# Ledger of designs, part 1: miniprotein binders against q9k998

Every score and structure here is a prediction.

Target 1, 230 residues: q9k998
Amino acid sequence: MAKEPLIRVLLIEDDPMVQEVNRMFVEKLSGFTIVGTTATGEEGMVKTRELQPDLILLDIFMPKQDGLSFIKQIREQYIDVDIIAVTAANDTKTIKTLLRYGVMDYLVKPFTFERLKAALTQYEEMFRKMQKEAELSQDSLDEMIKQKQAQANMDDLPKGLHAHTLQQVIERLEELDEPKSAEEIGRDVGLARVTVRRYLNYLESVGQVEMDLTYGSIGRPIQTYKLKQG
Positions, changes and structure headers below are counted from each chain's first letter, unless a header gives other numbers.
F, E and O stand for the ipSAE by ESMFold2-Fast, ESMFold2 and OpenDDE, each averaged over both directions (binder to target, target to binder). V2 = 0.75 x the mean of E and O + 0.25 x the DockQ between their complexes.
[cut] stands for letters that were removed.

## First folded at step 5 (miniprotein)

Design W6
Fold by OpenDDE base, look of step 5:
Structure W6 (fold): chain B 230 residues (1-230), chain A 90 residues (1-90)
Amino acid sequence: as target 1 above (230 residues)
Amino acid sequence: TPEVEDEINELEKAIDLLERKLQRAEKNPDDPEKVKRLAWVIIMLASLIKYLAQEAKSNPDDPEAVQRLKDLAERIRDLAEKIQELVDRS
């Protein structure tokens, strides 16, 4: 059996020690190879064009060039590369921007080896599936999206989120025929609006929930939530 | 196995470097961002050592690897205590 080609990874990280640990983590996984490392987004752009990696593990908080600007530049140039973002920020605005730029996953610093392994294993499953299938069925796409959801649900929930409560919110969202407010969802699952909003913001941040703005009669925008139809 | 030995040797080198960086940070505490990055590295290395220690325990044929990984886990714990003291002083 021809050995499947290794996924070619570029590491972009300004801290040499963090970069080295990321190298050690990736090298522990079969199916990946590091083809280069850079300490800046500018050098990262040069190496991306030169090496044509399949995947970039990108620090968003690099000095001199914002990692968001790097991703934007990659997308504006139509460079066919996948990006897993590494971030010290857990703010919803940054996460929303990352999702809009089509990152495959995001890891909050500090992350564990297990969390990176989960992200890269999921990426490999997707990558290999897309290599083997010229056309993906809706069911195959849904399975890939669900696998993304299941792994995101287990390990690194933001502080103050609990897996069991997240699951209850997801189950309630799966039953929705129409987008509902955090207040309505909260009533249905027996949680405070503020609590549910944290889970919904998380789910929105991982791309599982779509938020829409409905204007009620009193001119205040009401945020409504539904699962993204994968 | 030679592969496990190579991994442990890389971890030892990384911890040695981390210790040297931490000692430098203790002498010049004026960079809180550096201290934060060192704390992240400690957490990350601790997770890898834990994983490798679990794998090594599942292979009873390499008791030396298990002991070396335990020693590394202790070294990382000591560094975690030191970095916490630096964070608490900043």
Scores: ipSAE 0.715, ipTM 0.892, lowest interface PAE 0.6, mean pLDDT 84
Fold by ESMFold2, look of step 6:
Structure W6 (fold): chain B 230 residues (1-230), chain A 90 residues (1-90)
Amino acid sequence: as target 1 above (230 residues)
Amino acid sequence: TPEVEDEINELEKAIDLLERKLQRAEKNPDDPEKVKRLAWVIIMLASLIKYLAQEAKSNPDDPEAVQRLKDLAERIRDLAEKIQELVDRS
């Protein structure tokens, strides 16, 4: 019966008309709320710290600071926020760079309401799934892990995961001497926590990574990961 | 409904502003980036109008909202034609 909390969105877009249309698009979707809008990446950094959004809709081609520089700063400062990129460019190099930085999706301007709805709907499904997994008891986590192991396919990479990004996560795991949380691993690789957890869940399902639960400072369980050694 | 009226009013204001910006671009055509951005906004607004019109038709009898959205769609079509003419002249 409880109403799901709204996903808090920050818009970063320099063109006032495009910004207004993006606002109309997002506000039409019932699972989302706009908590702020900015016209520059510099203002975007300030608002990100101030408002603590769940998701940033980021235009990567802005005059004062391009969006790639903004994403790099977010990762360098260890700010755990998801990003959907909006770009005027459709070149493969730019798109590959965005995916390497772990954006959740990318939209090429101009985009339709249907395209944005699809991207945000897919994001919401993943966001809600990850929240439920974080709230699961140890017994419920064991049941979910058993079901994932039954579904695992050792030969194929699941849809929605990218081989280059998976390799980066694997390489970071190979460098660890202690188990680390998804947030810690994501910080090292430049990926959001939710994104890294998807890759770690896959690696665990195929038997390459082991997961352990520890209790954090707030009393909530924290999942840590390392390569399986035996 | 008041909520639907507010959404349509916001669309109308955005289209009003778009019309004014297009008129300025027609008088000062040596700014192709502004024309490109106006074309983007036209496409984006058209898609939202289409979505809202389909949503209004699926709800119980709101013919006023459907008619307002059809009128806005016609305005957007006219703006798209003007943008195409402006692009063709460059």
Scores: ipSAE 0.625, ipTM 0.857, lowest interface PAE 1.3, mean pLDDT 80

## First folded at step 10 (miniprotein)

Design d1
Fold by OpenDDE base, look of step 10:
Structure d1 (fold): chain B 230 residues (1-230), chain A 90 residues (1-90)
Amino acid sequence: as target 1 above (230 residues)
Amino acid sequence: TPEVEDLIDRLEKMIDLLEEKLERAEENPDDPEKVKRLAWVIYMLASLIRYLAEEAKSNPDDPEAVQRLKDLAERIRDLAKKIKELVKRS
């Protein structure tokens, strides 16, 4: 079987130590190759045109150039490159802007090797699927969009929420025919009511879950949760 | 594997550089951003070393790599303690 071509990665990071760590992280993954590195967005733009990478790992808080301005320039020029953003801040304004510019993922500094591996593995799955399929089915598109949305939601998880647990809660909510309480969902996924309620409150806050009040036989309203049908 | 050995060599060099930079930062604690960046690098490297150490334990055919990764794990843990104390003082 012809060995699938490696995904070509450009690193844009002003700190040489962080750049080397990112290099070591990416190079540990067998599906990727680093074709270049730059310390500025200006040089990054030159290298993007020269090297035509598949993926850019971009620090958006470079001192000389706003990484948001870099992404804007890439999109305005219709350059066919995917971007994973690296950020020192998790402010809602920056995140909303990144999402609007169509970044694949975003990582908050400092991030673990496992977190980057997860981002790059999901990117590779998408990348390979799009290479093999000239046309995507609606179901395949929905899965890709859901994965992107789930991932975008997982990275901004408030302190003490975990992406894997969020995914388990979402998967359980997707299987629900009727709204369930946090206690019922918690039993189904093996989590404490208080823990599940934190995830449900998060999902409600991002508009993925709706909360309703069901009056049980004992006259106290019970909060029930269901996925919003978009 | 040669690839793992190369990666371990690069990790050793990076930790050597971090030790030097941390010593300088302890002598001149006037740049909190520099200290923060060092803390990030230490955090990130510690994650990779842990991952590699667990991977190497699953492959008993390279005892030298296992030992080198244990030594790196100890070194990076010591750096993490030092930088944590420095961040508290800044």
Scores: ipSAE 0.759, ipTM 0.912, lowest interface PAE 0.5, mean pLDDT 85
Fold by ESMFold2, fold request of step 12:
Structure d1 (fold): chain B 230 residues (1-230), chain A 90 residues (1-90)
Amino acid sequence: as target 1 above (230 residues)
Amino acid sequence: TPEVEDLIDRLEKMIDLLEEKLERAEENPDDPEKVKRLAWVIYMLASLIRYLAEEAKSNPDDPEAVQRLKDLAERIRDLAKKIKELVKRS
């Protein structure tokens, strides 16, 4: 009887035939809905603000436009949206750039339906788990002392988190003299803030990291993180 | 199901279009990037058709869908052969 809300997808792809194929691929999967399609990164930026999608499936290689610039704008403007990149480029520099800007996954064209299904299935599992953990954190403050999470285990990671990246975040946390924000930690290890926050949220959920609020001069408090001492 | 029938209808329309575009490319090749993108679309559609065909065979309640998908699979395989030859000769 209970239904989980559909994950809302914006598709950015300039080729109409590829666009239709990607639409069919996504629409075959029951947990997702396409809320819009655009042919340019500029229109994609407008639609992202208007439609507020959960996920963007973005074609990086467009003959007249650069999808990397789109990702950069999204991150610079602090728009909180997940991105799965589709690219024709297989060079290491492009892939490294995508990872630094915090894409959830990348697919090299041409790809099979099975490959996209795997990527979206993995994303859905992460999306649903993070949604449930956020609800628990908001409602279960009085249980915080009573319940603790086990230490993080590399083999028990939620799908969408990678052991190598988690180790980088843990190593930086071990080096800290004082609590630092996700942005500061990300700068130090070369990871996007949104990526670091996902790992820090996981580490807090399993009881390995402590989050605190640090007030600056004016404005909203900044969340800072350090390894939990006990 | 209606959802599967809609997908099959859309696949058929795409294959009709691909057959037309490939025929033009074979007679009048004018853009290697266009040929490459046709190859991408053919490859990706073939994977969806294959997936749907296997799914339909596992549920025998709709033999018409199985037959339509089998027919589309043959057409996409023919397109894949043609585009591979075209890319090879270009």
Scores: ipSAE 0.740, ipTM 0.894, lowest interface PAE 0.8, mean pLDDT 80
Fold by OpenDDE base, fold request of step 12:
Structure d1 (fold): chain B 230 residues (1-230), chain A 90 residues (1-90)
Amino acid sequence: as target 1 above (230 residues)
Amino acid sequence: TPEVEDLIDRLEKMIDLLEEKLERAEENPDDPEKVKRLAWVIYMLASLIRYLAEEAKSNPDDPEAVQRLKDLAERIRDLAKKIKELVKRS
């Protein structure tokens, strides 16, 4: 079988460490190749024209030029490139603007490898489908739209969960040598047990946390949580 | 695999760099944005290391990679602890 052509990715990120991490993440995936990297949107525009990438992984909060202006310029010039946005902001206004500019996905910093893998896998599925099919059926289109919406909705932490707090809970879980209760985790992160438990339940539901029952001294099983050791 | 070994080498280099940067940040805590960026990188790297460690467990034919990934996982956890403390002080 002819090896499917690799998706050509341009990385635009001002932080060289974040850029290197993004590179490592993308390079771990077999369907992609990084054709270039830039630290500015201006250089990004030059490299986009030069390299003609299929996909841009774009930090939208770069110094001097915001990524929204970059996307706008790309669209105004009718450059046929897909964009996955990386953002430090989770404000609804920015997200709505990104969606209006037709970004494929958006990732909130910091994001996990698994989150990027999910975004890129979904993109690859779409990309390959569009390459193979000269015409999309309504069902195929609906599925693509639903997947895009579902991904946008999965990035929507359940009502009352915040990305920053989720990160704090994850970071705490990463530091655990042994499973801890929601109360212990809550004390460690400065959150109420009930609040932490909502995050833990979310993380459990997405398969990132495992729950175990530990019998404490009082004979009642205590729910303990740790990151799922794959 | 050579690809995994290369990636582990890059991870080790990145963690070395993070350790140096974190030490500097501990000495000069007055840049909360720098601390935040370091925290992000640590978080992201930790996720990749975990993923690779899981894959390596499924491939018992590379015990060296498994051990290297365990060591990296420990190092990144230590960094995560340090950066968290620094964030709390900032």
Scores: ipSAE 0.750, ipTM 0.910, lowest interface PAE 0.5, mean pLDDT 85
Fold by ESMFold2, look of step 11:
Structure d1 (fold): chain B 230 residues (1-230), chain A 90 residues (1-90)
Amino acid sequence: as target 1 above (230 residues)
Amino acid sequence: TPEVEDLIDRLEKMIDLLEEKLERAEENPDDPEKVKRLAWVIYMLASLIRYLAEEAKSNPDDPEAVQRLKDLAERIRDLAKKIKELVKRS
């Protein structure tokens, strides 16, 4: 028996009535806590750095700044935060852009409590699984790797991963002569770094990919990935 | 429960606000964007009230909470009727 830490949520929503509704929706769900609310993307960037939330519920269509610009800034600054987007329109172009930027889900206003509950429940399941894997000891992970010799099965993917995207990542890895970062692989296949990293973490967990720390010419060591020699 | 009572209090406060804003929108229907946003809020709150009412019906440990949720459900249904009429005029 163990208590799970609350998932820390930042709400970015310009309309005060919609903001209060979103707050009530999230607070009804166990497992989540609101750590802040903001009415603009500019304030949202400041609060994201200050509060370091796990998840942002972001309104894409704010009057002064669109949320796509906010997501772009988050990704350009390498801030590793999960985003669920809220939009006033279900435009195919916007949805495709959101998916390429690696949002976890998108909701079209107006949405029901049941729809938000479904999105957050799915997110929590993924969040807890990744947290648990990160907290395993190195010895435990090494033992799991030795027991696992089977190649990943596309039909048995964790929820939130898609077979076609996984295949794209695998095909790019097969083309590599040397290990590359999630950012480099993502640029090559047209996917956001956070999205590619989720696929690479899965491939590592099933024994198909090796991760290493590599020192670059500028900045901190970075994680690089290559196909594992079976 | 204290958590449910807090939500019901906040729902009631929001419905009070919606009733005031809808009345003003009926008197001065110059802003269709404002009407649309009221409709959004009414729709979303209705879904939460419905969810809480079904939850309370399944586990009726607090009959006063059940009654308050029924009263709020009636008020939100009345608001939904009014907002539909207002949208028809625009």
Scores: ipSAE 0.743, ipTM 0.896, lowest interface PAE 0.8, mean pLDDT 80
Fold by OpenDDE base, fold request of step 12:
Structure d1 (fold): chain B 230 residues (1-230), chain A 90 residues (1-90)
Amino acid sequence: as target 1 above (230 residues)
Amino acid sequence: TPEVEDLIDRLEKMIDLLEEKLERAEENPDDPEKVKRLAWVIYMLASLIRYLAEEAKSNPDDPEAVQRLKDLAERIRDLAKKIKELVKRS
C-alpha cells in the first residue's frame, strides 16, 4: 500500500522559541511534515505561495502583522490552504472573526502537546477523508461538523456546557443593546433560565460578560448580562 | 530510537536556553511580555516532556532515554517554579 503522503505544514510564529516548540510538537506526529517556517505574516504569504502547504499553523497575534489580516488575504486570493489559528486571546470578537474566515481550529496560548495533537489528528482525519472521497455524504459532513463542535466543547468548557449552546448565548448577547436577565436571554434562545445562567456565569468567569444588578421596582435585584465592550 | 534521542537533544538545548533567558529576566524584571513568553514556552515544553516520559516508560527497552526524560522533567519543573515566582513579582 503506498504510504499516504504527509500533510505539508507551514509554521508562522514570531517567537523563535515558540516556533521551535511548535516544530517539535508537529514533528512528533507521524502524519505531518514541516515544509517551512516564517516569523512574519508577510514572509508567510511568500512561503505559502512558494511551498503551497496543505496546512498553516498561524499565530494571529504577531506584533507586526495581524494574523486576521493574513487569513483575510489568503481567502481573498482564493489560496487553497487550511489554517489552524494560534491565539493569545480568548475574546469572542477574535474567535468569531476566525470562525468567519473558516479556520479549521484555534488554539489558545499556551497550549499543550495533547491539545495540538487532538487538533492535528482531527484535521488529518478530515484531510484524508476528503482525499479519498470525491463526494461527501450529508452524514459524513454532519459527522465532521459534530466532531469540530465536540472538540471545541470538550477541552475548554466546564462539564455540562456545549459550544453550540454557548455560541447561541454569545450571539444573543451580541445583539443586545441593553443588559438582559438570564430569563430574558433564556426565552430568546429557547433555554431554561438555570441553563442560560450557567453559560453566562462561564462567560463572566472568562471575562467576556459583565454582570450588572438592576433594581426593579419590586423585590430582589435582577442580574443582567451584557458583553464586555473591549 | 534515533528520533527520540534527537528530540531529547533538542529539548535539552531548549531548556538550557530557557535557563539562560530566565536568569536574564530575573536580573531585568522590567519586561513582563518576555516573562509571559517564557512561561508559555515552559508550559508547552513541560507537556511534551510528560508525554515523552510516559511513552518511554511504556517501552522499557531504552533506559537511557527514560533517565534523560526524567532529568528534563525535573529541570522543566524547576523552571516552572521560578517563572511562576517571577510572574507573581511582575
Scores: ipSAE 0.745, ipTM 0.907, lowest interface PAE 0.5, mean pLDDT 85

Design d1
Fold by ESMFold2, look of step 10:
Structure d1 (fold): chain B 230 residues (1-230), chain A 90 residues (1-90)
Amino acid sequence: as target 1 above (230 residues)
Amino acid sequence: TPEVEDLIDRLEKMIDLLEEKLERAEENPDDPEKVKRLAWVIYMLASLIRYLAEEAKSNPDDPEAVQRLKDLAERIRDLAKKIKELVKRS
């Protein structure tokens, strides 16, 4: 009954009919809940802070405020949220720009239910794996996993991780004097907290990073990271 | 199930709205962007209706849902034909 926490989704789409279709698509999938809908990027920024969603389904081309500007603001302000982009444009330049801003996936309108289901299913798999790794880190089982994965190289990265981004995170970790949270590290390298946490969790799983899990406030625990000594 | 019935009700309301908007677009065809957006919605809804119909056939406990989804599939097919013709004129 009380299985796993639902992934909290904010929908940003200016067309009310497309918005309703997206709502029906997402609500058909178990594992997700819609916490809000907005018609503009400015309203979306307010709701992102208020609702703290895990995932935003964002339409890139909105009349009042374009979605690329929204993504840029999210990244510049170090707001901790994953984004799946929806676009009417299917050109290589737009897609490369979205990838540089670290979106999880992109969908070209019009898309089928099956395509959105595939994107969200892949995202859910990654999301749940990250939660499992955090739970195991509270237990001593993490040492057993690190022993088997200590020699991983960058060419063997999990899905959704990129070698250049991983190197940026490693270089920042090498500069640290004291442990820092994923939020602090993300601020320093220009990545969302959830994005940098994926890289940090990978580095911990292969034995290169130490994590200290701190239960200090209402809500999610605060985790700090540093490069493992020796 | 109640969840499936709610979704079918919402699909029906959307199709009612699409039929109304398509009729207005046929009478007043000066805005190709509006026609294109209607085509997008029709395409996306058709995919969900097909998915639900397949799912309902796998779970034969609800023949009323199967029939309602078949009726909606026919209506969305007719809308798709009409919008395709309207896009050609635009």
Scores: ipSAE 0.746, ipTM 0.898, lowest interface PAE 0.8, mean pLDDT 80
Fold by OpenDDE base, fold request of step 12:
Structure d1 (fold): chain B 230 residues (1-230), chain A 90 residues (1-90)
Amino acid sequence: as target 1 above (230 residues)
Amino acid sequence: TPEVEDLIDRLEKMIDLLEEKLERAEENPDDPEKVKRLAWVIYMLASLIRYLAEEAKSNPDDPEAVQRLKDLAERIRDLAKKIKELVKRS
């Protein structure tokens, strides 16, 4: 079987230590090769045209150039390259802009090797699928979108939260006609109140859940949770 | 494997550089952004070292690599403690 060609990666990062760490992370993965590195978006544009990488790992918050402007320029020029964004910020405005410019994934600094490995593994699966298939079925497309969404949800999770458990909590919240307590939700999903409350607090912090206070006749107010209707 | 040995050599060099930079930052704590960047690098490297250490434990055929990774894991833990204290002071 012909060995599948390695995915060609360009790294754009201004911090030489972070660049070397990213290099070590990518080079540990057998499906990838780094074809170049740059410390600026300007040099990044030059090397993108010269090297024609398959993938760019891009720092969005470089001091000299806004990485969002780089992505915009890539898209305006119709350069056929995929982008994984690296960001120091998890602000909704930046994330929405990244999604609009069609980034494959985004990583919040600092990220683990396992997180980058997961992003690049999913990218490789997509890349290989797109390389082999001239047409995608709806089911195949839905799976790719679902994987992308699942990965985005995993990365934003605070330490000790798990995406599968988050999904169970979300699914239970979607079925709620009325706001429920963390204890009630916990019983429904088979989790301790304290565990469920961590997921609910996370979902509240990202604006997906609304917390209300229900005052019983006697005692402390009970926190109740429901999905925010968009 | 030669690939793992090369990676361990690069990790050692990076930790040496971090130790030097951290000492300088302790002497001149006036750059919180530099301290933050050092903390990020330490965090990221610690993740890779842990991954490699678990991988090496699963394949005990290279006892030297296992020992080198243990030493790196200790060094990066010490750096993580130092940088945590420095971040609190910044």
Scores: ipSAE 0.743, ipTM 0.907, lowest interface PAE 0.5, mean pLDDT 85
Fold by ESMFold2, fold request of step 12:
Structure d1 (fold): chain B 230 residues (1-230), chain A 90 residues (1-90)
Amino acid sequence: as target 1 above (230 residues)
Amino acid sequence: TPEVEDLIDRLEKMIDLLEEKLERAEENPDDPEKVKRLAWVIYMLASLIRYLAEEAKSNPDDPEAVQRLKDLAERIRDLAKKIKELVKRS
């Protein structure tokens, strides 16, 4: 029945009262466990490497390091962790930057327990689906090793990208009827969203994919991607 | 449950702290960043108390938890009124 491992969460928040509220909010939800809390981005980087959380709840405005710089460093160091951003600002530039760096969701302070519950519930659904898809992908890789022993690999790609994975992303993009988010594409091809984002960014940089901001029913913009038709 | 009881205890401790900090903020109303942060915490905490109160009403076998949550809800509503007034004064 409910035999799934708990999702490991790191909380990064400078205000001790807000941090305690966040702790209570997360601890009320089944499926999650808090593995650490930090008050600064610098300590957050250290704890991320030490604890290897699945998810970070990150306050964007902290002393010593702003959260945007933290996210940039996480991505530059190729740390594969999902991020839900918490922000005091509702300005369009900050939101667009968060979406470009592939956060799973963003919450504007002050937020309700119901809003966090909705974000984490949606995240858990995606997390469990990706775990199942990763298990299937591992079986497929094992089969490839047994069947294809003399195969050349393409090494022309930027570091951290692989030719067969890039082709999977391209093939999914070719099948789309409408633009989709990195999260949606990742679910379809069985890849972590951070990994898919890196491939989409490469494809955009070489002119094969275009990104746009679209507005959903709630009015929060999301980044969508499609093949560039010319 | 033990988990719910622990959460109610922590909520009460947090509300005690908020009442203390709000009293100090009323004595020094020219610190708008602290008032803003208190208002955020009050708003967020009120949402959790409301959620727990609705959950507890579905379990009539724990009337003490229901009463404790009602008492906390009243205290948080009073804090919300006071913080709104502080925000108006700056």
Scores: ipSAE 0.748, ipTM 0.899, lowest interface PAE 0.7, mean pLDDT 80

